# VH-VL binders against Phosphate-specific transport system accessory protein PhoU homolog 1: the designs that were tried, part 16

Target 1, 219 residues: Phosphate-specific transport system accessory protein PhoU homolog 1, of Methanothermobacter thermautotrophicus (o27767)
Amino acid sequence: MEKKYPRILFRKRLKDLRKDMEEVSQKTLKTHKLAVDLLMEYDEEKKEKVIKNSRAIDDMVFNLERKAISLIAAEQPVAGDLRFIEACIKVGSHLKRIGYLAANIAEAAEKLKDEEIPRRPLEDLKHMSDFVQMMLSKGIYAFLDQNMEMARELRHDDDKVDDLFDQTLEHVTRSMFEDKESISYLVNLLFIARFLERVGDRAVSIADRTIFMITCEKP
Below, E stands for the ipSAE of ESMFold2; O stands for the ipSAE of OpenDDE; V2 stands for 0.75 times the mean of E and O plus 0.25 times the DockQ between their complexes.

## First folded at step 6 (VH-VL; framework fv_cixutumumab)

Design e2 (from c09 with heavy chain I52D S104D T105A Y108I, light chain S29N N51D; at its last look DockQ between E and O 0.67; V2 from the best seeds 0.00; counts 0 for: pae E 4.4 > 2)
Fold by ESMFold2, look of step 6:
Structure e2 (fold): chain C 219 residues (1-219), chain A 119 residues (1-119), chain B 108 residues (1-108)
Amino acid sequence: as target 1 above (219 residues)
Amino acid sequence: EVQLVQSGAEVKKPGSSVKVSCKASGGTFSDYAISWVRQAPGQGLEWMGGIDPIYGTANYAQKFQGRVTITADKSTSTAYMELSSLRSEDTAVYYCARGRYYPDAFDIWGKGTTVTVSS
Amino acid sequence: SSELTQDPAVSVALGQTVRITCQGDSLRNYYATWYQQKPGQAPILVIYGEDNRPSGIPDRFSGSSSGNTASLTITGAQAEDEADYYCNSRDTSGNHVVFGGGTKLTVL
């Protein structure tokens, strides 16, 4: 019965896939923001929300991948449509991983909730988290809007994240040397910095996939 | 509009089996997990299991493990639930349902198939 | 057996606010979903993802969650809201779907 109008139905299914990408992208962006906010002001219910959201993102991505595979199998799309469907699969995988990283950040923040964090490392992590949140937003909207200019900027944004990570590592380890009893909880700041750096890497990967979708060339 | 159309009512004897079908309208069958939920007379909803139509993997509630088989046929957009070794307590309405937003958030339900197990 | 607990019955006066609760340890980690069922009919989705209302559901229906408890709130209850209400979520392993036992809402 679905064979009667494949062109019209295919276009509707493609638009539904795009809408699903927008929904999971928005949830991922909000979830990452909520996770990094826990570092500054811990709240147990917000941490639980990050965990729930990360699991929901996993489910949404699995559903999205199912739709994408179903579309390819049923319709045998070509050219730009195929590239868009493939990009949705790859970007979805990155969004799922960002959801896991957000949960990891939230769990690390819980381990710091009762501790006094040195001012310098905390300021470093705030700057890093704000910058990575911007990178994630830029990567997502570059993909959704097919904006090559935004996508190309992310490669150089990643350099700044690397610099911020190195700075954070230096200041955290210096704090550890100055107060050996702090090591047991300050190690979680290093984990958070690494998780943030990995979120930045995923944002760059989304941008790279966007460029490939548009040009069919590796950036 | 998307609909789930179920097979008709069945009367069965204890010890037999029943196979209920659930046909999806339109081309979205493979996009969503399909679950089977039953409701005994005057009782609540009970999840029996579900299937991912594109991957073909089924997941069953522990209570029904070994007695229930859930399958999907993509070519006909139809899911099936077969319950074996029927007992009188299996008398229920059997629903299929689609998990649109999440696999456990059922936005579209079939009208139900009444299965009566009696001598 | 259900790992999600609901009160079997709740009453509300016409036009007033009622809250139906669903409790379970898994609700700390998994979303609750709410359904309305009238006699002889299939359930209808009223809230998904804890607090999202699908198209066509009146805005007097809302959802919330805190800790191990999810709530469905109906403000300005109407006679047509009289029904059974079910929550579902996942079990604590995350592998299976579980339903609460249902709450019969009577509108007085």
Scores: ipSAE 0.476, ipTM 0.807, lowest interface PAE 3.1, mean pLDDT 89
Fold by OpenDDE, look of step 7:
Structure e2 (fold): chain C 219 residues (1-219), chain A 119 residues (1-119), chain B 108 residues (1-108)
Amino acid sequence: as target 1 above (219 residues)
Amino acid sequence: EVQLVQSGAEVKKPGSSVKVSCKASGGTFSDYAISWVRQAPGQGLEWMGGIDPIYGTANYAQKFQGRVTITADKSTSTAYMELSSLRSEDTAVYYCARGRYYPDAFDIWGKGTTVTVSS
Amino acid sequence: SSELTQDPAVSVALGQTVRITCQGDSLRNYYATWYQQKPGQAPILVIYGEDNRPSGIPDRFSGSSSGNTASLTITGAQAEDEADYYCNSRDTSGNHVVFGGGTKLTVL
């Protein structure tokens, strides 16, 4: 490796790392959206795409981590640069997990494709999924834009997700009591609700990491 | 501009070994995995294996398992591919390539090293 | 291990659209990567991650996938597009890389 301008090269590497973060972030948002859409309208090809994307996200995150580690080892960054690199690693980890949660949602949706889903539970999940999608977008863009105000909103949003989960749980269980024969497949609605809640948690974690990256304060 | 510079052409006898080098210049060697791909005359591309220079982990195609060794030296930004027990069928152009996503998506290639195995 | 299959040769008239297809079981789980190779040259990455183009690759190149297939489409073929095109992907185990047999594209 030829290193004529160490500082310039270092900044270039950071820029490249950010680009990688943007790419994997967009992939994750798209993948999550595809997964939740399957609940409303199942499509086998889209389900397969969600799964492929989850694996792709895993690979992208792996490479991101490699670049980050390589950068730390080579340049010994400090202060804000180090926090940024560390944040990229942590956020990458959350994105990877979200990718797999999306795959789980897709698989659960498949189990519901040929079943009659009650209106209220379905509406609840639609609302929850839309809200979680918003949270995920907010968390990611808070990180990419280093927007602390946006990041701080996520904890409040998380309370709403909890409420939506409780509502979904109530209506799903009600449906189960009304038709015991539906329990075998309606349980997948609860799984999806839990997966969405976990995605929301990861969005909050991304926001927390963003705040730490900027302020050095433990969230 | 990042380039992969490979060692020169080799002429080998059957049963011998060949070691081809691939040096990265103009960039960061450890940021990406390096794979080796060969192409026999008039034939298609064949993946042989790859290595992650950061972790030192190598993976090999089943066809070459036990006969190929891939290594990397971070200090010199150089990857190596050693192929033993050479046969006439091993006559090919050997490429090193940088993997964007290990082990897939090779975005930068060396110019290739011609290895000729003849009695 | 798994394999990827391609048609050995296809032709396209200048300015027309052509699709090169890669088929294999592993493509159900992994995206294909596409390379262009001209005689005496190393392969060039043209499409990765289903539909991503590297910098410098013309927008007439596009990628898609369906089931166990992946496709490279050239919309408005140019004379310089005459080359061999290879797909690759991970095998079914995900631990190895496999290449298709290649497709020779002739521009008429």
Scores: ipSAE 0.784, ipTM 0.897, lowest interface PAE 0.7, mean pLDDT 94
ESMFold2 (binder alone), look of step 6: mean pLDDT 90; pTM 0.935
OpenDDE, look of step 6: ipSAE 0.780; ipTM 0.895
ESMFold2, look of step 7: ipSAE 0.315; ipTM 0.752
ESMFold2 (binder alone), look of step 7: mean pLDDT 89; pTM 0.932

## First folded at step 7 (VH-VL; framework fv_cixutumumab)

Design f1 (from e2 with heavy chain T28S, light chain N52D; at its last look DockQ between E and O 0.77; V2 from the best seeds 0.00; counts 0 for: pae E 3.9 > 2)
Fold by OpenDDE, look of step 7:
Structure f1 (fold): chain C 219 residues (1-219), chain A 119 residues (1-119), chain B 108 residues (1-108)
Amino acid sequence: as target 1 above (219 residues)
Amino acid sequence: EVQLVQSGAEVKKPGSSVKVSCKASGGSFSDYAISWVRQAPGQGLEWMGGIDPIYGTANYAQKFQGRVTITADKSTSTAYMELSSLRSEDTAVYYCARGRYYPDAFDIWGKGTTVTVSS
Amino acid sequence: SSELTQDPAVSVALGQTVRITCQGDSLRNYYATWYQQKPGQAPILVIYGEDDRPSGIPDRFSGSSSGNTASLTITGAQAEDEADYYCNSRDTSGNHVVFGGGTKLTVL
């Protein structure tokens, strides 16, 4: 590579890295949305799409890491640039994990497709999934837009997710006691609830990394 | 603009080896994996293998395992494909291609290198 | 190893819609990538991922997938779209890349 204008080329590479982050972020948001929608209305093609997307996200993150490492090795960035690159790597890792959690949700939803799900547990999970989707979106856009105010909200949001989980747990457990024969498949509702909670945790982590990236302070 | 510049045409005898080069210009060589794809006259595309320059790891199609070697030199931004024990059936245009996602999504291609194997 | 299959040839009238399909077991797990190749030229990436297009590729090109199939659709075929189209994907192991046999598209 001819480095006639090293600084210009460096900035271009950073822009490319950001673009990659945007792409994988959008893919992750869409994939998570597809997965949680399966709980309300199962569709085999959508389930397959979630699985393929989870793998695609993994590949996208892998390539993102490669670019990041290549950039560090070649340019030896410092201060904010280095923190940005590091944040991209870490946020990418969270996105990859969210992709796999989405796949897990899709698989659990498949196990429920032919079963009668009680109204209250289903409503609880719908509420929880919508809220977690919001958190994920908020965390991602906080990072992409470097919005610390938005990022700081995520910890408070996480408390709400915990409450929703507890509520879901209560209602699912109640349903299990009312119909013991349903326990074999209703347990998947709890799995989904846990997966959603984990997605929420990752959103908080993305927000924390964003704050660190901007302030160089551990949240 | 990123380009992949390949070495010139080769004429080889059966049993010999050929080494084709692919030099990346206009961008960072290590940002993307490089794959080699060949196309025999009037035939389809055939993936041979690829390499990740940043890690130095290479993958090969089973058909070419043991007969093809793909390498990369980061210092010169050049990838190489060496094919040994050449046969008449190896007559083809050999392309190097950049993978957006290793090893998939080849978004930039070289112009190809014609390798002719004849007695 | 996994293989991808394509119809060897298809035709479409000018301005009409045509779908080129790729079939293989690996497509259940991986997306297909589509390339256009004209005589004497290197392949050009037209569709990757779900339906992503590189810059410069017209929006009349779109991609879809279902089960073990992937499809490239050209909505409103133009004369310049006459070419060979190849799909590729990872094999079932995910460690190798495989190409379809290619489809020759004729625009009538």
Scores: ipSAE 0.679, ipTM 0.861, lowest interface PAE 1.0, mean pLDDT 93
Fold by ESMFold2, look of step 7:
Structure f1 (fold): chain C 219 residues (1-219), chain A 119 residues (1-119), chain B 108 residues (1-108)
Amino acid sequence: as target 1 above (219 residues)
Amino acid sequence: EVQLVQSGAEVKKPGSSVKVSCKASGGSFSDYAISWVRQAPGQGLEWMGGIDPIYGTANYAQKFQGRVTITADKSTSTAYMELSSLRSEDTAVYYCARGRYYPDAFDIWGKGTTVTVSS
Amino acid sequence: SSELTQDPAVSVALGQTVRITCQGDSLRNYYATWYQQKPGQAPILVIYGEDDRPSGIPDRFSGSSSGNTASLTITGAQAEDEADYYCNSRDTSGNHVVFGGGTKLTVL
């Protein structure tokens, strides 16, 4: 029956792939938000949820990749449809990595749960977390809505993340020098800052894939 | 509308084998892993194993290692489960099922195939 | 332990709230999934991903998890909710699927 109705079956399978991308994207946004919230107020059940969600994202992305490969092999798509399927594979890989980074943030937050974090480093990380969450949301919605203007904005946002990272590094290291007994736990703030920077990098990469999908021009 | 259509009921003698088929219709066979779950009369659900049709990799519950073989034929959009060395306790309804978002969250089930093992 | 444990039976008065539980060590690391099965029928998915509801499942069904315990909650139980309910998850290795023993829900 497939040869008689290839456009109908192909269109249905593309719609299913897009729906799966929406589901993974929303799960990833929620998971990153849960992870960064743990730094402000630790909760063991939220940490466990982040870890479960990161594994689930891995599974969902694996299924997305399988579906995309099957769709290419069976239907041999061309032009814009092929670019969309390729973008789903690449964006899926970024979402998987963001899930891992969210789990890493949650594990680092657990190591800080019983410690009093100096005010300035904590304020820096809160600001950085909020900004990176906005970047991730923007990157995801730029992809899902195929919004090239929104995708282009992310390139400038990355500069702000770099500035926030440098500021956080300075304040954390100063706190370490002022109280050497705090070094063993404050190192986790540097890990969190690095993980957040990597999430920002992934959001920019999603935007670059979106631009390539629309224009066929290298990012 | 994706449906999983299973082969008909089987009556078997102890010591023989049975091969149950599961044909996917209305969607791509290769989009989803297929699992096999059985249910003895009055009993609960028991996962037997599953297969990824793209990679051909089968995964079996420890209880069934060595007795179960799960295969897939892309050209016919059909998965198969073969259970050997049948015993009376293998009398059950055998379901095939697929997972959309997670391989272990089965959103579509076949109607089941009744296998009766009696002497 | 890779086993999932469910109470064999639970009752609820019409319109009241009931909670069906599923316990196992693997639930700390893997989602629970919930199925409804009526006599002579294949199971249907009611909750996946711990707390996600498929299209067509009424809002009165919800899922949650804490520690090694997952729960299916039915708020405002209806007569048609009378069925067997199964949970599944992965075993502690993450490689295999395991089911709970099932819970028969009676709506009074």
Scores: ipSAE 0.347, ipTM 0.756, lowest interface PAE 3.9, mean pLDDT 88
ESMFold2 (binder alone), look of step 7: mean pLDDT 90; pTM 0.940

Design f2 (from e2 with heavy chain T28S Y55F; at its last look DockQ between E and O 0.63; V2 from the best seeds 0.00; counts 0 for: pae E 4.5 > 2)
Fold by ESMFold2, look of step 7:
Structure f2 (fold): chain C 219 residues (1-219), chain A 119 residues (1-119), chain B 108 residues (1-108)
Amino acid sequence: as target 1 above (219 residues)
Amino acid sequence: EVQLVQSGAEVKKPGSSVKVSCKASGGSFSDYAISWVRQAPGQGLEWMGGIDPIFGTANYAQKFQGRVTITADKSTSTAYMELSSLRSEDTAVYYCARGRYYPDAFDIWGKGTTVTVSS
Amino acid sequence: SSELTQDPAVSVALGQTVRITCQGDSLRNYYATWYQQKPGQAPILVIYGEDNRPSGIPDRFSGSSSGNTASLTITGAQAEDEADYYCNSRDTSGNHVVFGGGTKLTVL
């Protein structure tokens, strides 16, 4: 009697948690995209939106963590269900950090708003930002769809972002040597490249949590 | 569906205290922070504070610090707000509310509890 | 007092567009949220996250922001839209909730 109804209610509460994960994930994707778009064309309202969104993501992750803890305390989940709830907490933490990194990118973009960025470093950052955006999307959907193949692919994608970072570092450094007065603002390009690399690292971490979650569901 | 059911109206003397309850039904009590918001007759909404039922952490508006105590009882799915050292200007409707989307975006409100502090 | 400022009253002709504003320094960093309250009733959430409409709120309601000002816009105002409207957000520290003083909307 009671065992049948608790399983139905428990499944509904898991669906609610998944919905919250989808919402914070989508906001994180949009916020990162908005932040990197500031490099191509700075807009103070867009920068303010990134900052507001990063704070909202922090609030959403806190609420998500409360719901996950409440679900564990009230329902006593086991095995794969527990791993899913644990993964939501860990992935939420990564999404929060990505929100902060997006805010950092937006702040760095503001410091570049009145400067003419050399063509090659700008092209490098555009390519890197597009690739990292794809990695973030892939990591999120691998988690939400429990797609192990997609998650495993991300580990190899990280090598590409490392290559793009190295290329960006080389071209920014060359620009600094060619124009020493540019050093003060070009250092912000290095910060942005590092922030992007860290977003890529977080996407890989999300994929790792996805693999762990799935492995326990296939005993 | 979550509903917030509040305790009934109170008439109090100055200097006393009042404790208003807010019972959540139809959903998980612990999933969301519960806030208390009051509204004096003819006046606007005023946030008093809130509590996270899981962590037990209460947060109070500066104006009410030292006079308000917000607690939660998970076993009964009930939050409480106690306001001490009552004054005539504490006459108001006291609402409990929860945030669905963000902790400060209140999607479910109780019907309110009228507290009258006699002069 | 509130860190968010609203005009105490605004009017709109039936079928016309009205904008209700909420001003405060914290709105540069935190979302505004909007509520509708009719006499004798608890508030109802109208806009959250600056520009998101919860299920059941008509499409004529929208939210926006610029700088330290958030706005609630009602297009094609109807008689049933006559109510008090409140904004809330976080204070400058981000630790506390603050409400605006409220705006009474009259539909003419």
Scores: ipSAE 0.327, ipTM 0.751, lowest interface PAE 4.5, mean pLDDT 88
Fold by OpenDDE, look of step 7:
Structure f2 (fold): chain C 219 residues (1-219), chain A 119 residues (1-119), chain B 108 residues (1-108)
Amino acid sequence: as target 1 above (219 residues)
Amino acid sequence: EVQLVQSGAEVKKPGSSVKVSCKASGGSFSDYAISWVRQAPGQGLEWMGGIDPIFGTANYAQKFQGRVTITADKSTSTAYMELSSLRSEDTAVYYCARGRYYPDAFDIWGKGTTVTVSS
Amino acid sequence: SSELTQDPAVSVALGQTVRITCQGDSLRNYYATWYQQKPGQAPILVIYGEDNRPSGIPDRFSGSSSGNTASLTITGAQAEDEADYYCNSRDTSGNHVVFGGGTKLTVL
């Protein structure tokens, strides 16, 4: 292709890359929300949608990586542009992982759909899921808006997630001791708790990458 | 504006081969996969295969496996579709299309290349 | 291999709502993409990723999915919406693309 205006074309390509990041980010947020909602109210169609979305996110991230690689190869970007492109690749990877974690949550929720779940563990997971959803949103928007203040909050938020996990673990374990026959399905609550914790970790990683992208410093 | 410009109409005899080109302009050729879709007169759309220009990997529909070859030249921003052992049933309009998500979601199409196979 | 099935023809009165449906096993795993094609023209992308609308496509076009089906809905059909509509998706293997047979929409 004849590049009459190389700089203009380059900026356009970066803009397109950002747009792709926005789309996959929104998809990931919605998918995660849908997955955790299944725990409160299971629906087979919604579960299938979570799985389908996780695959879609995978494809979106793959194409994002392709564009990023193509940009690097063709334009030899430097400084902030290079860091942005690299950040898109890494953030994309985190989003992909979150998509799969959402699928895992949905599958675990399915295993609980016909079971009686104790009130305390369920409340704990609801709280944890809401908090992790908030973290995920915060991390993503910190990246998209290049907001370092917001990004720096995520590490503190992560401590809260750890506390919520410990609380959930305690109450689930208590329920298991009270009813040993429930252990076979209640273990899925612990799996969900772990999956949520991992989603939180990814949100922190997105925030860290954002900080690096802006400051060139290791968070 | 990104456009896909295809080569001109072809008239071929049965048993021969045809090679259609698709040149991308106004954008980045390597950012998206290119697919080939044909449409026989009065019939529906039929996916033939696609290629990722950045990696050079191609996929083909089973129906055309061994008879179609899709290639891409990044230096000229051009994709090619070669179909061999032509039959009358291969008479169709052949489209190249850009895939937003490989191999599907074709957001930009060429105008099509008419290939007529007749004795 | 997988296939996608569509009704060959549907009609809608001007200003009314019509739904075109695509059915196939692969749609359980993958979203459908929808195209509009008018005579003598190349297809135009109208919906992708279930419910995403490209720039320039009117908001009267929307997409949905359920089970092994995907649907394109036109809310408030216009005369210019008369065309052939095709769905496509990946096959069950995920390695190939398959098209539906197309639906001819007539606006009355």
Scores: ipSAE 0.784, ipTM 0.897, lowest interface PAE 0.8, mean pLDDT 94
ESMFold2 (binder alone), look of step 7: mean pLDDT 90; pTM 0.934

